# Ledger of designs, part 50: VH-VL binders against o27280

Target 1, 266 residues: o27280
Amino acid sequence: MDSMNVPEVLEIKRIVEESESVKTFIFSWDFRREVRPGQFVMVWDFRDEKPMSVSLIDPVRSEIGISIRRVGEFTDRVHGLSEGDLLGIRGPYGRGFELMGRDILLVGGGIGMAPLAALADEATARGMRVDALVAARTADELLFLDRLEAAGVNISTCTDDGSCGFKGFAHERLLTLEENHDMAAVCGPEPMMFQVMRILDERDVPAQLSLERYMKCAVGICGQCCLDDTGFRVCAEGPVFWSQELSRVREFGRYRRDPAGRRVPW

## First folded at step 1 (VH-VL)

Design mD8 (framework fv_marstacimab)
Fold by OpenDDE, second read of step 2:
Structure mD8 (fold): chain C 266 residues (1-266), chain A 118 residues (1-118), chain B 112 residues (1-112)
Amino acid sequence: as target 1 above (266 residues)
Amino acid sequence: EVQLLESGGGLVQPGGSLRLSCAASGFTFRSYAMSWVRQAPGKGLEWVSAISGSGGKTYYADSVKGRFTISRDNSKNTLYLQMNSLRAEDTAVYYCAKHLYSGYFDYWGQGTMVTVSS
Amino acid sequence: QSVLTQPPSVSGAPGQRVTISCTGSSSNIGAGYDVHWYQQLPGTAPKLLIYGNTNRPSGVPDRFSGSKSGTSASLAITGLQAEDEADYYCQSYDSSLSGSKVFGGGTKLTVL
């Protein structure tokens, strides 16, 4: 178990360009080390380390995928890499999604679709009916649509600008959907997740939500990813939380902590 | 501090009825699903029934389906279990358990004893 | 006849390591559902010990650890203490039983 804390240097097997700003890096994986949708790994480019969600889990090909959005210096470097280049990967860490029931709703925004795509694959493989609400600012930012379609996922899209699907936010689109589900998995911007959670709670749909916080150690030691009032560590108790757990988290959907520990509003 | 206090247990004849209550405090009651879990004397734990936070969804073990009804009054922070057509095998300590929907129970009451005997 | 199978009893001396197994099937643990553990001291209500396979609630010593692999889960107790003498139950979800929560049969731990 302690071996999981040591980065393994892995060769990038393939790179999939998901969008202009998102790439999926695929690695060979020894599945003796279990990995679940919703869990994250720490990606080390030998200069810096960042947590990234697992977006592909393929036991048949013995591969995992990590989808990374280009947002800063670290991700800029990573996006500059090619097939055959090396990255350090340690993990997986955190609590992943739990599948429950027969009908599952996925609600994802932007890069938040990454862990949900992995969950969709698992759910469909198990014979579950999967509905996915995929949200983005624009059509060009919608992720994994072809992959989801291929998996048999029933997709609904929404975009802020109306360039694809419903014009509006995910929670607004959700209000127009009458389908009842056994459970929901949600990942995206916290304001989106907050609104979606509210609706799902009103509908008595159990919901799991994946949070993003600044994570340094990934093993629940440094405390940088602690949530106010509860003391929940996103890297240890999360990143996947049930809605009831998040109901105790005052900061959820309202603010986050920056690397200096300051409150940063959403 | 979370508190769960069961009541309503007692002695009842086979075929009889009993209504259990669980008074909850220390948390936002309506935000959490609740369950009843029972334990026969000297035996293990058995999940009986669950109800969603709003009360809109209910779940039952096969052993009690059609006989037991779980309900809640969120205005009173109270969980109920209406038990009808009681059988000897229903004899147990009945625990009220608070959910976190990850499927586990983070808080339990002290239980109330139900004895079904002729 | 419990859906999850536990040994009826385990024992160990103070300071030793003991493990309690919880064996399920493809419809519960094997399906990827989380396993949780409860401790029940004599004459008391169950207490949450481990949630989400490996997580300890506040107040639970790090001597207690959980793991899951395949269709089975395990609770490990290191540095066994007299106060650990109790019944231990694993719990999960089974999709084949109308979405029922399921418990193991329980394991009585005796500290020698």
Scores: ipSAE 0.018, ipTM 0.526, lowest interface PAE 7.3, mean pLDDT 92
Fold by ESMFold2-Fast, scan of step 1:
Structure mD8 (fold): chain C 266 residues (1-266), chain A 118 residues (1-118), chain B 112 residues (1-112)
Amino acid sequence: as target 1 above (266 residues)
Amino acid sequence: EVQLLESGGGLVQPGGSLRLSCAASGFTFRSYAMSWVRQAPGKGLEWVSAISGSGGKTYYADSVKGRFTISRDNSKNTLYLQMNSLRAEDTAVYYCAKHLYSGYFDYWGQGTMVTVSS
Amino acid sequence: QSVLTQPPSVSGAPGQRVTISCTGSSSNIGAGYDVHWYQQLPGTAPKLLIYGNTNRPSGVPDRFSGSKSGTSASLAITGLQAEDEADYYCQSYDSSLSGSKVFGGGTKLTVL
C-alpha cells in the first residue's frame, strides 16, 4: 500500500507539451490519497528525486498532472521520457492553498503558474470569480493561458520585454488592476512575490504565497528546507504561507543562500 | 541508423520564398522535437526554429518570426521550413537537427545551401 | 553578438592539452541549463561531442571532457591529434530570449 516515504512507480499516461521548456506529465492517481492545489510530490527517476508541484487534479478521470520545466540534469532526463515510461512518485506533501471569499486573484510567474492552474480549476468549480495575472520574461514563457481561459478565468498578462500584454513586471501591472479581491494566491520568483505581497498588504488583501526553496527533505525529517528567523520548514509547514507569516522572515525576497550558507542577493 | 536528408535549397531573389524539406529515417520521428539551425558562410551556428514531436508547439528566433513557418508531416517522416520575405542575411547552410532530452542535437543532416541574392 | 562567449581560436601541438571556454550569464548557464558541445570538421555538418555538461556519446574518446561551474563551461581536449582540428561550439538554453536555444560564437582549434 501507499506510503508517503516510499515512491509508487507510476506509468506516464500522457504528456502535454506546454512550451519548449515545460511539459506536463499525467498519471493515473488513486484519490484515496487526497491531493489539493499547492501541494507537491517527489518525482524519482530511479537516480535522483526532486519536488514538483501538482498542476492538474482530475478526480473524474482519476488523474494528476505534474508540470516540469527543463533546468538541469534531472529535468532533462525526465523530459526525455515517453508515454508508457515509469517514474516514482511519493506524496503528496505540504500545505495546500485555502480558498476564501467570492473573488480571488492569482499572480503567477513562469512555472509558478503550475500550482495556480490547479487552484484556478478548484476555485471556478466552486463558483468563485477568478482573476489571474500571468507574468513571464517573454510571451513564449507564459503558461496555461488556454487552460485558464477554458475555465472561465479573467486573464491579464505581462512580460518584461512587452511581447505580450503589459510591458513590465507583475507588481507594476498589479498597480493598474482593480483592488476588489477577497484573497490572493501568488507563486513565482521570490523577488516578484515579495513586491506583489507588499502591494496586497497595502490593499488589505490576505495573500497566500508558495515557496519552493531549500527543499532537501519532503517530510521535513532532515530540516533542510528551513527559513531564517521563524524556523519554518517549507516541505512540512509550507510551501504555502500566508503573507502575515512571511512578514516575520528577513530572508524573504531579499537574499538566498549559496552552498556555503552565505547570503546572496536575488 | 539515424539519417536526416535536407533538400529544397537554392538561389532566390530578395523578397522571394523557398521551402526546405528534411527526410528522416532510423527513429520514431513523431516522438522527437526537431529544429532548423543555420550557418552563414564563414560564420557560426544560429538556431532558427523548433517544432514539438506532435507538431502542436512551434518556436522561432526573433530574426525569422513572421517570415518563416516550421511544420512536419509525421506520416511521411518529413520536416519542413517555409521561408518567406527572404533577405540577404538569410543566406546560409540550413541544417535539420534532431532533439534529444535537454534539447541538444544528437543528429544533424548534411545541410542545404540557401543563397539570397539578386 | 552571441550570448555565449567563446575564444575565437585556440592552438596546441600534438599530444598537448587545450581548453575551450564558454561564458554565459544568469539567464542561461547560471540559471542551471546544461551545456552541450559540437565538433564541426571542415566542410562537414556539426557532430555532437558532449551533452549535459559532462557526458560523451558512444564513440567519442575520453580525451574529450566537459565541465561546468557557475555561469561558465569548459571543453578539455587532451592528447591532441591532427584530426581534432575543427570548429567547436557550445550550446545552451536562455530563458530571457525568444526561441531560447543559443550557441556560442565558435572556437577554431588549430593543431600545429
Scores: ipSAE 0.000, ipTM 0.379, lowest interface PAE 20.4, mean pLDDT 83

Design mD9 (framework fv_marstacimab)
Fold by ESMFold2-Fast, scan of step 1:
Structure mD9 (fold): chain C 266 residues (1-266), chain A 119 residues (1-119), chain B 112 residues (1-112)
Amino acid sequence: as target 1 above (266 residues)
Amino acid sequence: EVQLLESGGGLVQPGGSLRLSCAASGFTFRSYAMSWVRQAPGKGLEWVSAISGSGGKTYYADSVKGRFTISRDNSKNTLYLQMNSLRAEDTAVYYCARGTFYSHGMDVWGQGTMVTVSS
Amino acid sequence: QSVLTQPPSVSGAPGQRVTISCTGSSSNIGAGYDVHWYQQLPGTAPKLLIYGNTNRPSGVPDRFSGSKSGTSASLAITGLQAEDEADYYCQSYDSSLSGSKVFGGGTKLTVL
């Protein structure tokens, strides 16, 4: 029951080790509560609550998956859990991706591949041609390659250090790719997304970018995630935004906010 | 080999018209935005116009708005610049370049074609 | 008028370091638009030297580097060589002026 907006306590059914720093937690899910790629849930460890993108949507097995990178105290505690342990989940929340056309491009950096992996599953199930550019700092941080390959996705990789695929950044690799697409979906570090967005705009490819920031409130009544210049709240109007919307935001890809609300360069 | 080759330059009288072409080879032309950049004799670079890969978006410098039209034929891998109401100040070498001003810059340039507007 | 200001000339001796500045404003470099740099050898078309503030295209030596701070950008050339003698142009984008010049005025580098 969703009317009181309380977390449902779910058992961790399965844990997949994606990398040294990333795990996917899989739960049984009642699909009377629809979930779309690009949406997020609030994950509660009975001490703190954080937003996490849904990375697996499997109505056949009645399962969802949530991929979590180890980045702080909350995620460290969650990474310490085992199959059979309990977590609170509420949601889903936010605007998901919209699939358009026949040929799509996915560009993911690091953990940003998580919501894009769910989108790839849906797109391939619809018979779309999917090209994915998977970017990371090192080969060990490339995520979901086996899952994307199993789904029939055409994969290009790049790493900052050259340990797998193209040596360089996602936007540099994108410049060497010769395909035009009906749409693109992009998720990763904001500086990467900004550079990718500019190239896609030049190529006249409509792009959807997933911009997820820390949020306390999950029902769209929160002031914690608000983009500069535009007044958009990520939880109310995002996390997925069209490139045209983000091109008006001076802060996107250039600055972030510290705990005091001050601009800090990326 | 990635290559851009301009043609169509020449001598034209003030008020006249001229159409420049740029033939692209060695890459998927439709996937790249394209630009025209000019350089008057002894002067610096001046961006003139840009067009998206599909042709759906076009951009013009204020100095040429209403007089110049950028277009492309992706089936022929060719970029065009239609120049109308030409003035002496339009005299320059015109370069075709891959890319635009607001992205990764212009990474491939043609050799240029000279346009002289003189009576 | 150029909205990006470069010194008209710089000079250095072989083996030395030179820096070429590109001064913008809050509507271009200060707004976060990237700076690209082009090298033009006498009688030739321009060549992309640095893109996205700091990145080198394939074939550009490590002795060329770009940086950006606030409303300005800089191109640094270390270990100067005679073949570096050229005109250098910075380029960005200005959102406040439709059709404004996106190139700096250019800097002539003389290797003494």
Scores: ipSAE 0.006, ipTM 0.427, lowest interface PAE 11.5, mean pLDDT 82
Fold by OpenDDE, second read of step 2:
Formats: structure tokens, C-alpha cells, sequence
Structure mD9 (fold): chain C 266 residues (1-266), chain A 119 residues (1-119), chain B 112 residues (1-112)
């Protein structure tokens, strides 16, 4: 447990430009340390530390990938790095996705596709049928399409502006799709996940959703990522939750806590 | 063509029972939650009950809890409403409707079947 | 009496704009649940007119529009036509009523 809490300084082996705002950083990984889709690592640039989902798990190449969207000062610095540069990585942490059944539906929005891409690889490797609904604001923000296609995933796309696929939001597209799945995995903007969860619940499709909250310690101690009423810690009990668990979370889809503990509406 | 067709309505005495059916066609029935909505003569719409696609989840209005049971047979594309301990205030046209609880409402309705509870 | 409050009646002349209000509370519309609107022509079953606050199903003219703010929603009809004479119902979800769908009392629209 102590070894997990110490950042390991790793060299960036390769950088993949996924989109204008998203890069995947690939590292050599010792797979004696197990990692599951849906788990996250704490990325340390020697100034600050942020949680990032694992988006690539490749035991054959002994590599993991972390996809990072450029959204602030920390990510700006990280996006300025090159192959051969160093980052501190500690983890993995949190509860990852579980796979059930034969047919799985993935619903992802924006950078939310990161953990789902890793899950898709595992599911297809297991011989599961994978459908993926990939959502973004615009076509150029759709992530991992080539990778998913290569894995044998059946892809449906939707964009807010209609530049690719269905014009509209993920939940709107979902309403037009048949219910043929044994389970679903969802990750993206919380308002999207909230709407998607409702539809899946009504269809009685077991669903897992990955939440994003402000995480500081990643080990369930500091309480920064606690969810109201339940006391669930996103870093410990999550970030992947079953829909039944989230149904107990008052704030889900409605508001979040900022670093100061204030309610911030979505 | 997407269609819902209700049947089973009729005249029944107070305290009696009645079973309504709704036959669905033109769409993948199991993919949708279904609802019963009723309308008393000259009155507004009242939601009665709903059931998830698989049938694993059921919901009831307080006014019918303990008396009505919603069910479905996906192999027959049929929705049911078992009504027991019927009361005069249950008199209404009963509609079956396709839709979700939250996202896009009830987008397909049947023509309705009339239930009259009277001594 | 109804969880959602609508005016009992509204009227307008052909070509005019009319609005129908739907007032809820913090446990339904104010809780962020979507509002849907239904049109019921005389002697017919209800028809979905607006879903998800602002969306029109296929076949619904763009002269029908929905909006939501705070604890209230509104249906607007522009270019009023004779065939618009009907009852209109708003519908949402209420978390305080064991997750029940809730309807407004309905509004009778008369075209003068």
C-alpha cells in the first residue's frame, strides 16, 4: 500500500495527439501492478498533481496510456512536454468497471471516452460485442474512433452541431437505439450521464457510470471528493458507480462541490 | 407503423376487478418503458403506472398503489394493467403510452379503453 | 389540485401568439426534471407536442415552442390556427411523490 502512494517517476515513451485539445501520454508499465479500465492515476508534474483516467492498457507492449484534455494551467504544462520528458505517476486508484454479459454498450462524451476506450479493448478481447455511442460538441472533438473501429467496436456518433453522425446529445441518440445490451458503461459530462442513466434505468439495463470530482489524496482520507448524503468517496468507492448507487446521491446531475466545498451547479 | 391498442375496458361494480391489455406493434417493445395514463370524463390526465423495458421496475401513483398491478409480456408485445378493488373514482378512459420517464415523455399513445365503475 | 398549475383556458385570434404557463415547484420542474407538453384534440388521445423542455417531435410545426425557467415552463404557439383548438397538458416528474409522473390540470385553448 505504501508503494502505491509514492509517485514513480516515469519517462513519457510516446505521445499521441488524439485531437486539438487531447493528448495521450504513454508510459512503460510493470503489470505486476494491476490496472483496470475505469481506474485512475495521480499525475504529478513536480508542481501539481491531478487525477487522470487510464485510457490504454497494453500488457503485450507493457504500456499504459493516459489521455489528458487541455483545460487549465496544469494540463497546459503537461501538454508542453515531449517524449522523453518525465512525469510522476502514482496509483492506480479507485474502483474500475466490471464487465458483464455478452453485449455491452459504451456511452461516452468528450474526454469521458478515455476510460471507455480501455474498457472497449478489454471487452473485445473477451469476445464481447461492443457498441459505442461516442458524443462530442463537434466532429473534431470525437475521440478514439479509429482505435475503437480497429478493435471491432460498433460505433455510433453524435455531435451537438451535427458535423458528424446524429445531430444532438448522447441521450437523444440513445433513445433511437434498441435495447440489446446486458450492461452499459457511461462516462462524460455529468448532465449527459444523468440523462443517459435515466434512459438505461427505464430500460432496466445495468449501468456503471464514472464520476469526476475534485480529488486530492486519492486514498479516501481527505474527503474532498465526498458525495452528499451518502458519504461516498469518488476516489475510494468510485469513480465507477452503479446506477443504483448514484440514485442515492442527491447531487448527481444537479451540482458538484468545488475545491472550497461550495455548491457549483452544472 | 408504430401502434398501441388497448382492450379490456368495460362496466364493473365497485370492488370488482378488471384486466386491461395493450398490444404494441411497429417497434422493439422491450426497449421501451410503458405507462398507463387515465382520464376521467371531462377531467385532465392522470398518470397511473409505469414499467421498465424488462419489467424489472414498476411504479404506481399513490391513488392506485396496492390495488393495481402493471406487467408486461415482451414475447407477446403486450402491456397489462390488473385492476382490483375498483372504485367509482377509477372510472376513466385508460391509455397505454410508450415513453421514458424523463427524457422524451410519452411519444406514442393508444386510442384508450373506457372503464366504468358503477353499481 | 394538480401538482403542476396551468391556466384553465386561453384564447387567441388566428395569426396571434398565445402562451400557456406551467408552474411547478422545487420538487419537479425546479429540481431539473424535464417538462413535456401534450396536445389533445377533441375526442382524441393525447399527442406528444414538446419533449425535453424545447424539442419538437417530427411532424410538429416550428410555430410550437417550449421553454423552461426556474420552477416554471411555458408553451408558446405563434401564428395561431383554427386546428390548434385543443387541450394542452404539461407533464414532468416529481421526486417527492415517490418518483411519479405528474400532469398539469390542462389548458383549453380556444381560437376565436
Amino acid sequence: as target 1 above (266 residues)
Amino acid sequence: EVQLLESGGGLVQPGGSLRLSCAASGFTFRSYAMSWVRQAPGKGLEWVSAISGSGGKTYYADSVKGRFTISRDNSKNTLYLQMNSLRAEDTAVYYCARGTFYSHGMDVWGQGTMVTVSS
Amino acid sequence: QSVLTQPPSVSGAPGQRVTISCTGSSSNIGAGYDVHWYQQLPGTAPKLLIYGNTNRPSGVPDRFSGSKSGTSASLAITGLQAEDEADYYCQSYDSSLSGSKVFGGGTKLTVL
Scores: ipSAE 0.069, ipTM 0.666, lowest interface PAE 2.6, mean pLDDT 92

Design zA (framework fv_azirkitug)
Fold by ESMFold2-Fast, scan of step 1:
Structure zA (fold): chain C 266 residues (1-266), chain A 121 residues (1-121), chain B 107 residues (1-107)
Amino acid sequence: as target 1 above (266 residues)
Amino acid sequence: EVQLVESGGGLVQPGGSLKLSCAASGFTFSGSAMYWVRQASGKGLEWVARIRSKANSYATYYADAVKGRFTISRDDSKNMVYLQMNSLKTEDTAVYYCTRDYGDYEGFDYWGQGTLVTVSS
Amino acid sequence: ETVVTQSPATLSLSPGERATLSCRASQSVSSYLHWFQQKPGQAPRLLIHDASNRATRVPARFSGSGSGTDFTLTISSLEPEDFATYFCQQRSNWPLTFGQGTKLEIK
């Protein structure tokens, strides 16, 4: 479709406050343009454009949702908007998650639960058994627990400070959970994803990981998301990658790049 | 737990063809890139072909020495990867290994036992 | 392509001795170089990944070092089971390329 790369100006139909720092913006969507969990859209506030994962896919209501955490100037402006205000949306872009087998583990950290919430809806609709490990720094930052419970998902929580569930990090909690999954999907801070991937790899559980910082690569902007060490076209395939692809990326979980391309430890 | 079992090797005349098979088990095959690597007697290892997963559109890559003559393919429903070898040359004589190439993880390049291909008159 | 060259072709030593095997790349591969051990009649086994990281269950006597173009595999005190052929492989540049191997044999 010619309109795929042209922003559509859409009205904010509804805003759901997920936490003090996270809101979900809901738009009417024409599902002639299919959207899969793990895909993203470019959100344009008529000043800046940012990639955002799709967190709700509802063909029955003809709606999509985009969950946005308040972290800087762009997101502060978007959080100031009201129902009835307009945003530019283009997409969807990127590789979505693939579902296989009967049992899936979701491991999400903070806002990383957003694309996983959409995946949980699809997995439960397919009749899969879904276990979710939801991690955050504090109880107030745990996202989508009510939505996951309503979908029939088996939920485990952990917080860094112990304010809800297991006290500790996602990978520490994962070590105490019973292994019984055909696949996993992981999204959150890169150091968390690296530790989780290593445990899942040792357990021989294939995992898909969503690297939100690489979303722009899926629309052909390779300079922002190119990884220097693979040569496997990583920048053309995001944001969702199989763990086997990421194990070749020296930077994954160890370094990030500043705007000048210099290595910065996590 | 990962197992890769190659088959289909044998003696063939120059200009002939062979099809190698690799049966995979113990991992989620459909999400994995698969490779063929060969080793001629008394020589080092040589990468031959690569096929990516469905998420990467089954993209295929070939070493210059075999490009246009060899075709890598896979059947995810059977957990199989194949190497169709056409227009075989004496220089193609080698043990052919099926492998996964994960790079820097523990157990990188898990290998099958190999299948011998001999191209001779 | 990046050419990988190993030296020596054959290294003859006795059990208990230190072995030093070299691998050189025609252009920089940073630290993206692996070492494999291959015993007669067997498939290769991963020994060291990314220049210096020992694979799981590989004895501490094996160590790797180097970066850029020059790499070394060291076996501090040879055991009888260590007499095998060793290959290095770079993963920095596609296509993947391997050395021709160093055969470690009993003197």
Scores: ipSAE 0.000, ipTM 0.339, lowest interface PAE 20.7, mean pLDDT 81

Design zA1 (framework fv_azirkitug)
Fold by ESMFold2-Fast, scan of step 1:
Structure zA1 (fold): chain C 266 residues (1-266), chain A 123 residues (1-123), chain B 107 residues (1-107)
Amino acid sequence: as target 1 above (266 residues)
Amino acid sequence: EVQLVESGGGLVQPGGSLKLSCAASGFTFSGSAMYWVRQASGKGLEWVARIRSKANSYATYYADAVKGRFTISRDDSKNMVYLQMNSLKTEDTAVYYCTRGEYYDSSGYFDYWGQGTLVTVSS
Amino acid sequence: ETVVTQSPATLSLSPGERATLSCRASQSVSSYLHWFQQKPGQAPRLLIHDASNRATRVPARFSGSGSGTDFTLTISSLEPEDFATYFCQQRSNWPLTFGQGTKLEIK
């Protein structure tokens, strides 16, 4: 699959403003190159290349969407683009989510809702019942509520500051929700995912968690994508991992890597 | 090296007030939740108050026994956490410890403790 | 609130012996249970977090096990410095609650 590793220059078909800091860029896509929820692509602005999760997968319209939060020079440049402008897209890469059972719980924090929004679309298309717990620091950082509602998803919200829904963290809200799901998918800040994973493990709910550690090298050769106990590389073996896999990693939920590859507490 | 140093304890009459301070060093204070835990002489540990990081809007939580009387606060520029104690009762007599949670705000496990400061509420 | 109960209240053993301390929660706390050691005049010290994970600089002779409502702290071969009071704590739900302690004393 040479075409997967060669950047394709695509025209931005549509831009959706999800919030003040998040935009979804929509492109025409040839689905002979299959994309699954939980996979990522390398986005190239003809200066730098960064990994971004796929947030919309629509084979009927032949479109994919990529949601990008404004956090630095690269994302600032991309946010300055308009419909009709060009970006290089390479991929998809990584292991996608697997669906099983009749019902699924999605737990997303901030931009972590992006890959979960694509998963929600697939789960509802398969006839699954979908419950989503959408968490953010503030109400204006809650993402994809309109898309989830339109898809028929049962939505619970929580914000750290109490500006929308339950006041508190995702795991605190999760403790008040019904415990019966055949599986779960979780994406957000690592400390949030760790706490959610522990609750789901107690409930004997198999969970998949998405780690989006950013790196320059898409092929997984750099150490910044390596988890210390398992040797997993996010771009090569992730970004989606089963909870059983992550429970074996000492670093998960406790330490992260800075741009220099140094171990830093959360 | 992580260090937590409490101060401000002492003898106070019932109905009085005290303000406890805790000076933190050796870790990224601004990113950590901070807690006060107390222990009466010869008794077990009792959680008193929690304050979360700026990322969590400095949210505060209190044990029922102290709610409405105690206020936890922090000053990230000084790496300090405080406990303002009002309307003190004899049953508030205890050693008060400053502690942090592990790296996640709501983990609730206390990996480092200060040496404690004694508060005695007695006539 | 989740009530946490420790047994025995006092355990008298000699150096070199194995110590087994129990902690029970009134409702399931999953694996969200921690163990602390406290010596007279000192602050508590974290030994085990999340049922079975040994904390930094804690000797290998300390181990934790259990899940749900029943938990155990084991000291495989007692050293003189191990004679102290041990507390368990649950973090499954707020408020955080501690056991009443088990005093390990020299026979």
Scores: ipSAE 0.000, ipTM 0.384, lowest interface PAE 18.2, mean pLDDT 82

Design zA10 (framework fv_azirkitug)
Fold by ESMFold2-Fast, scan of step 1:
Structure zA10 (fold): chain C 266 residues (1-266), chain A 122 residues (1-122), chain B 107 residues (1-107)
Amino acid sequence: as target 1 above (266 residues)
Amino acid sequence: EVQLVESGGGLVQPGGSLKLSCAASGFTFSGSAMYWVRQASGKGLEWVARIRSKANSYATYYADAVKGRFTISRDDSKNMVYLQMNSLKTEDTAVYYCTTDEGFYGSEFDYWGQGTLVTVSS
Amino acid sequence: ETVVTQSPATLSLSPGERATLSCRASQSVSSYLHWFQQKPGQAPRLLIHDASNRATRVPARFSGSGSGTDFTLTISSLEPEDFATYFCQQRSNWPLTFGQGTKLEIK
């Protein structure tokens, strides 16, 4: 609606350093504008605008949080800001996660834990049993473990190098976990999400997956993310998709497309 | 805006059969589990059957009182849920409600149909 | 199966009073318990889901609490429209089971 499409200039209330490369920026939020886990906002630094997932939703404190990994010009500038500085925020946008059943499995890789941390808070507040599989390349890149523990989440970790928890990839760890769940939510690198989705499908667990690249489609910029090799075009409002929707997208987990439309393997 | 409309109830003799229908609208039906819950006159609620979504292979579950006699099914193309009731007993006399507990953002389990009355009597 | 028992069977109160309704499960259901309101001749309406979360458009005077085996529905100040039958339902264990109901009536 109109108020969602006009950036509101907000002061950075607090900055939490999650790791050497990740910071959470906290803003006061008027919860007359509903925000749900899995949705994103457009963050404007008065030069460029980028979509960022909401990682904290706290109606009690009237705050939202946005977790940002330093990966380029925009994020470098934002990381240089201090409490009291201003950012433009508009939104929320996109389809959020849908909660159903009595228990949920969260599978997150790296910064993909950001939207899942917000989902964990909501799921626990609703009385669901929450199990989280938190994956990263190294122990230093595991995010939100203290926050998840404080929320009562049952945590399993894995790192590629074995520096914390299970040594291996998220899908390898998932194969060693025996508990069934009514649903799952998955966010992280596409190759990880593809492997995890396949295992959950075999276990008959419906999964929702959050795809960062589809955030552009959710705000009306469809681009090449809606095409595959057969000429089939799938335009659905993201970033959250059910696994059954993604099973029809041949490129998911196998390749992506560059700006010229060429297939680039994962 | 969310609606569940049951139909197919009526009077039937013991040992007879009835098929109930539930037409759903206003939510993402294909992603939701669907339930049948019954209530005898002046009594409490009793869960009867559950059918999960396609993502859960349309798995079905039944209360012990109706196992082997009742079959729940769905047609996602029509947003319909069905309850085939065979070998009916007088104890099956109740108002039958169609409900859903999945597929609603922050509003699970707040949608019930108005019910359809099934009377099993000679 | 998990047996769900409500008490009292009937509660007689006046408008403006606080109502406290109890629900007890025969085994732990964690927080997976719902509360419903039903008026004669009408379908049940969800009030509280998962022990303590108010459903959409449910007035703030309704609140739920408890976990494990003991749960409470509280109505802080009764309005005339609140006099109805209330049911609790557990969804932790299959089969799904309901309490027998508490009838809230005007004194």
Scores: ipSAE 0.000, ipTM 0.352, lowest interface PAE 20.3, mean pLDDT 81

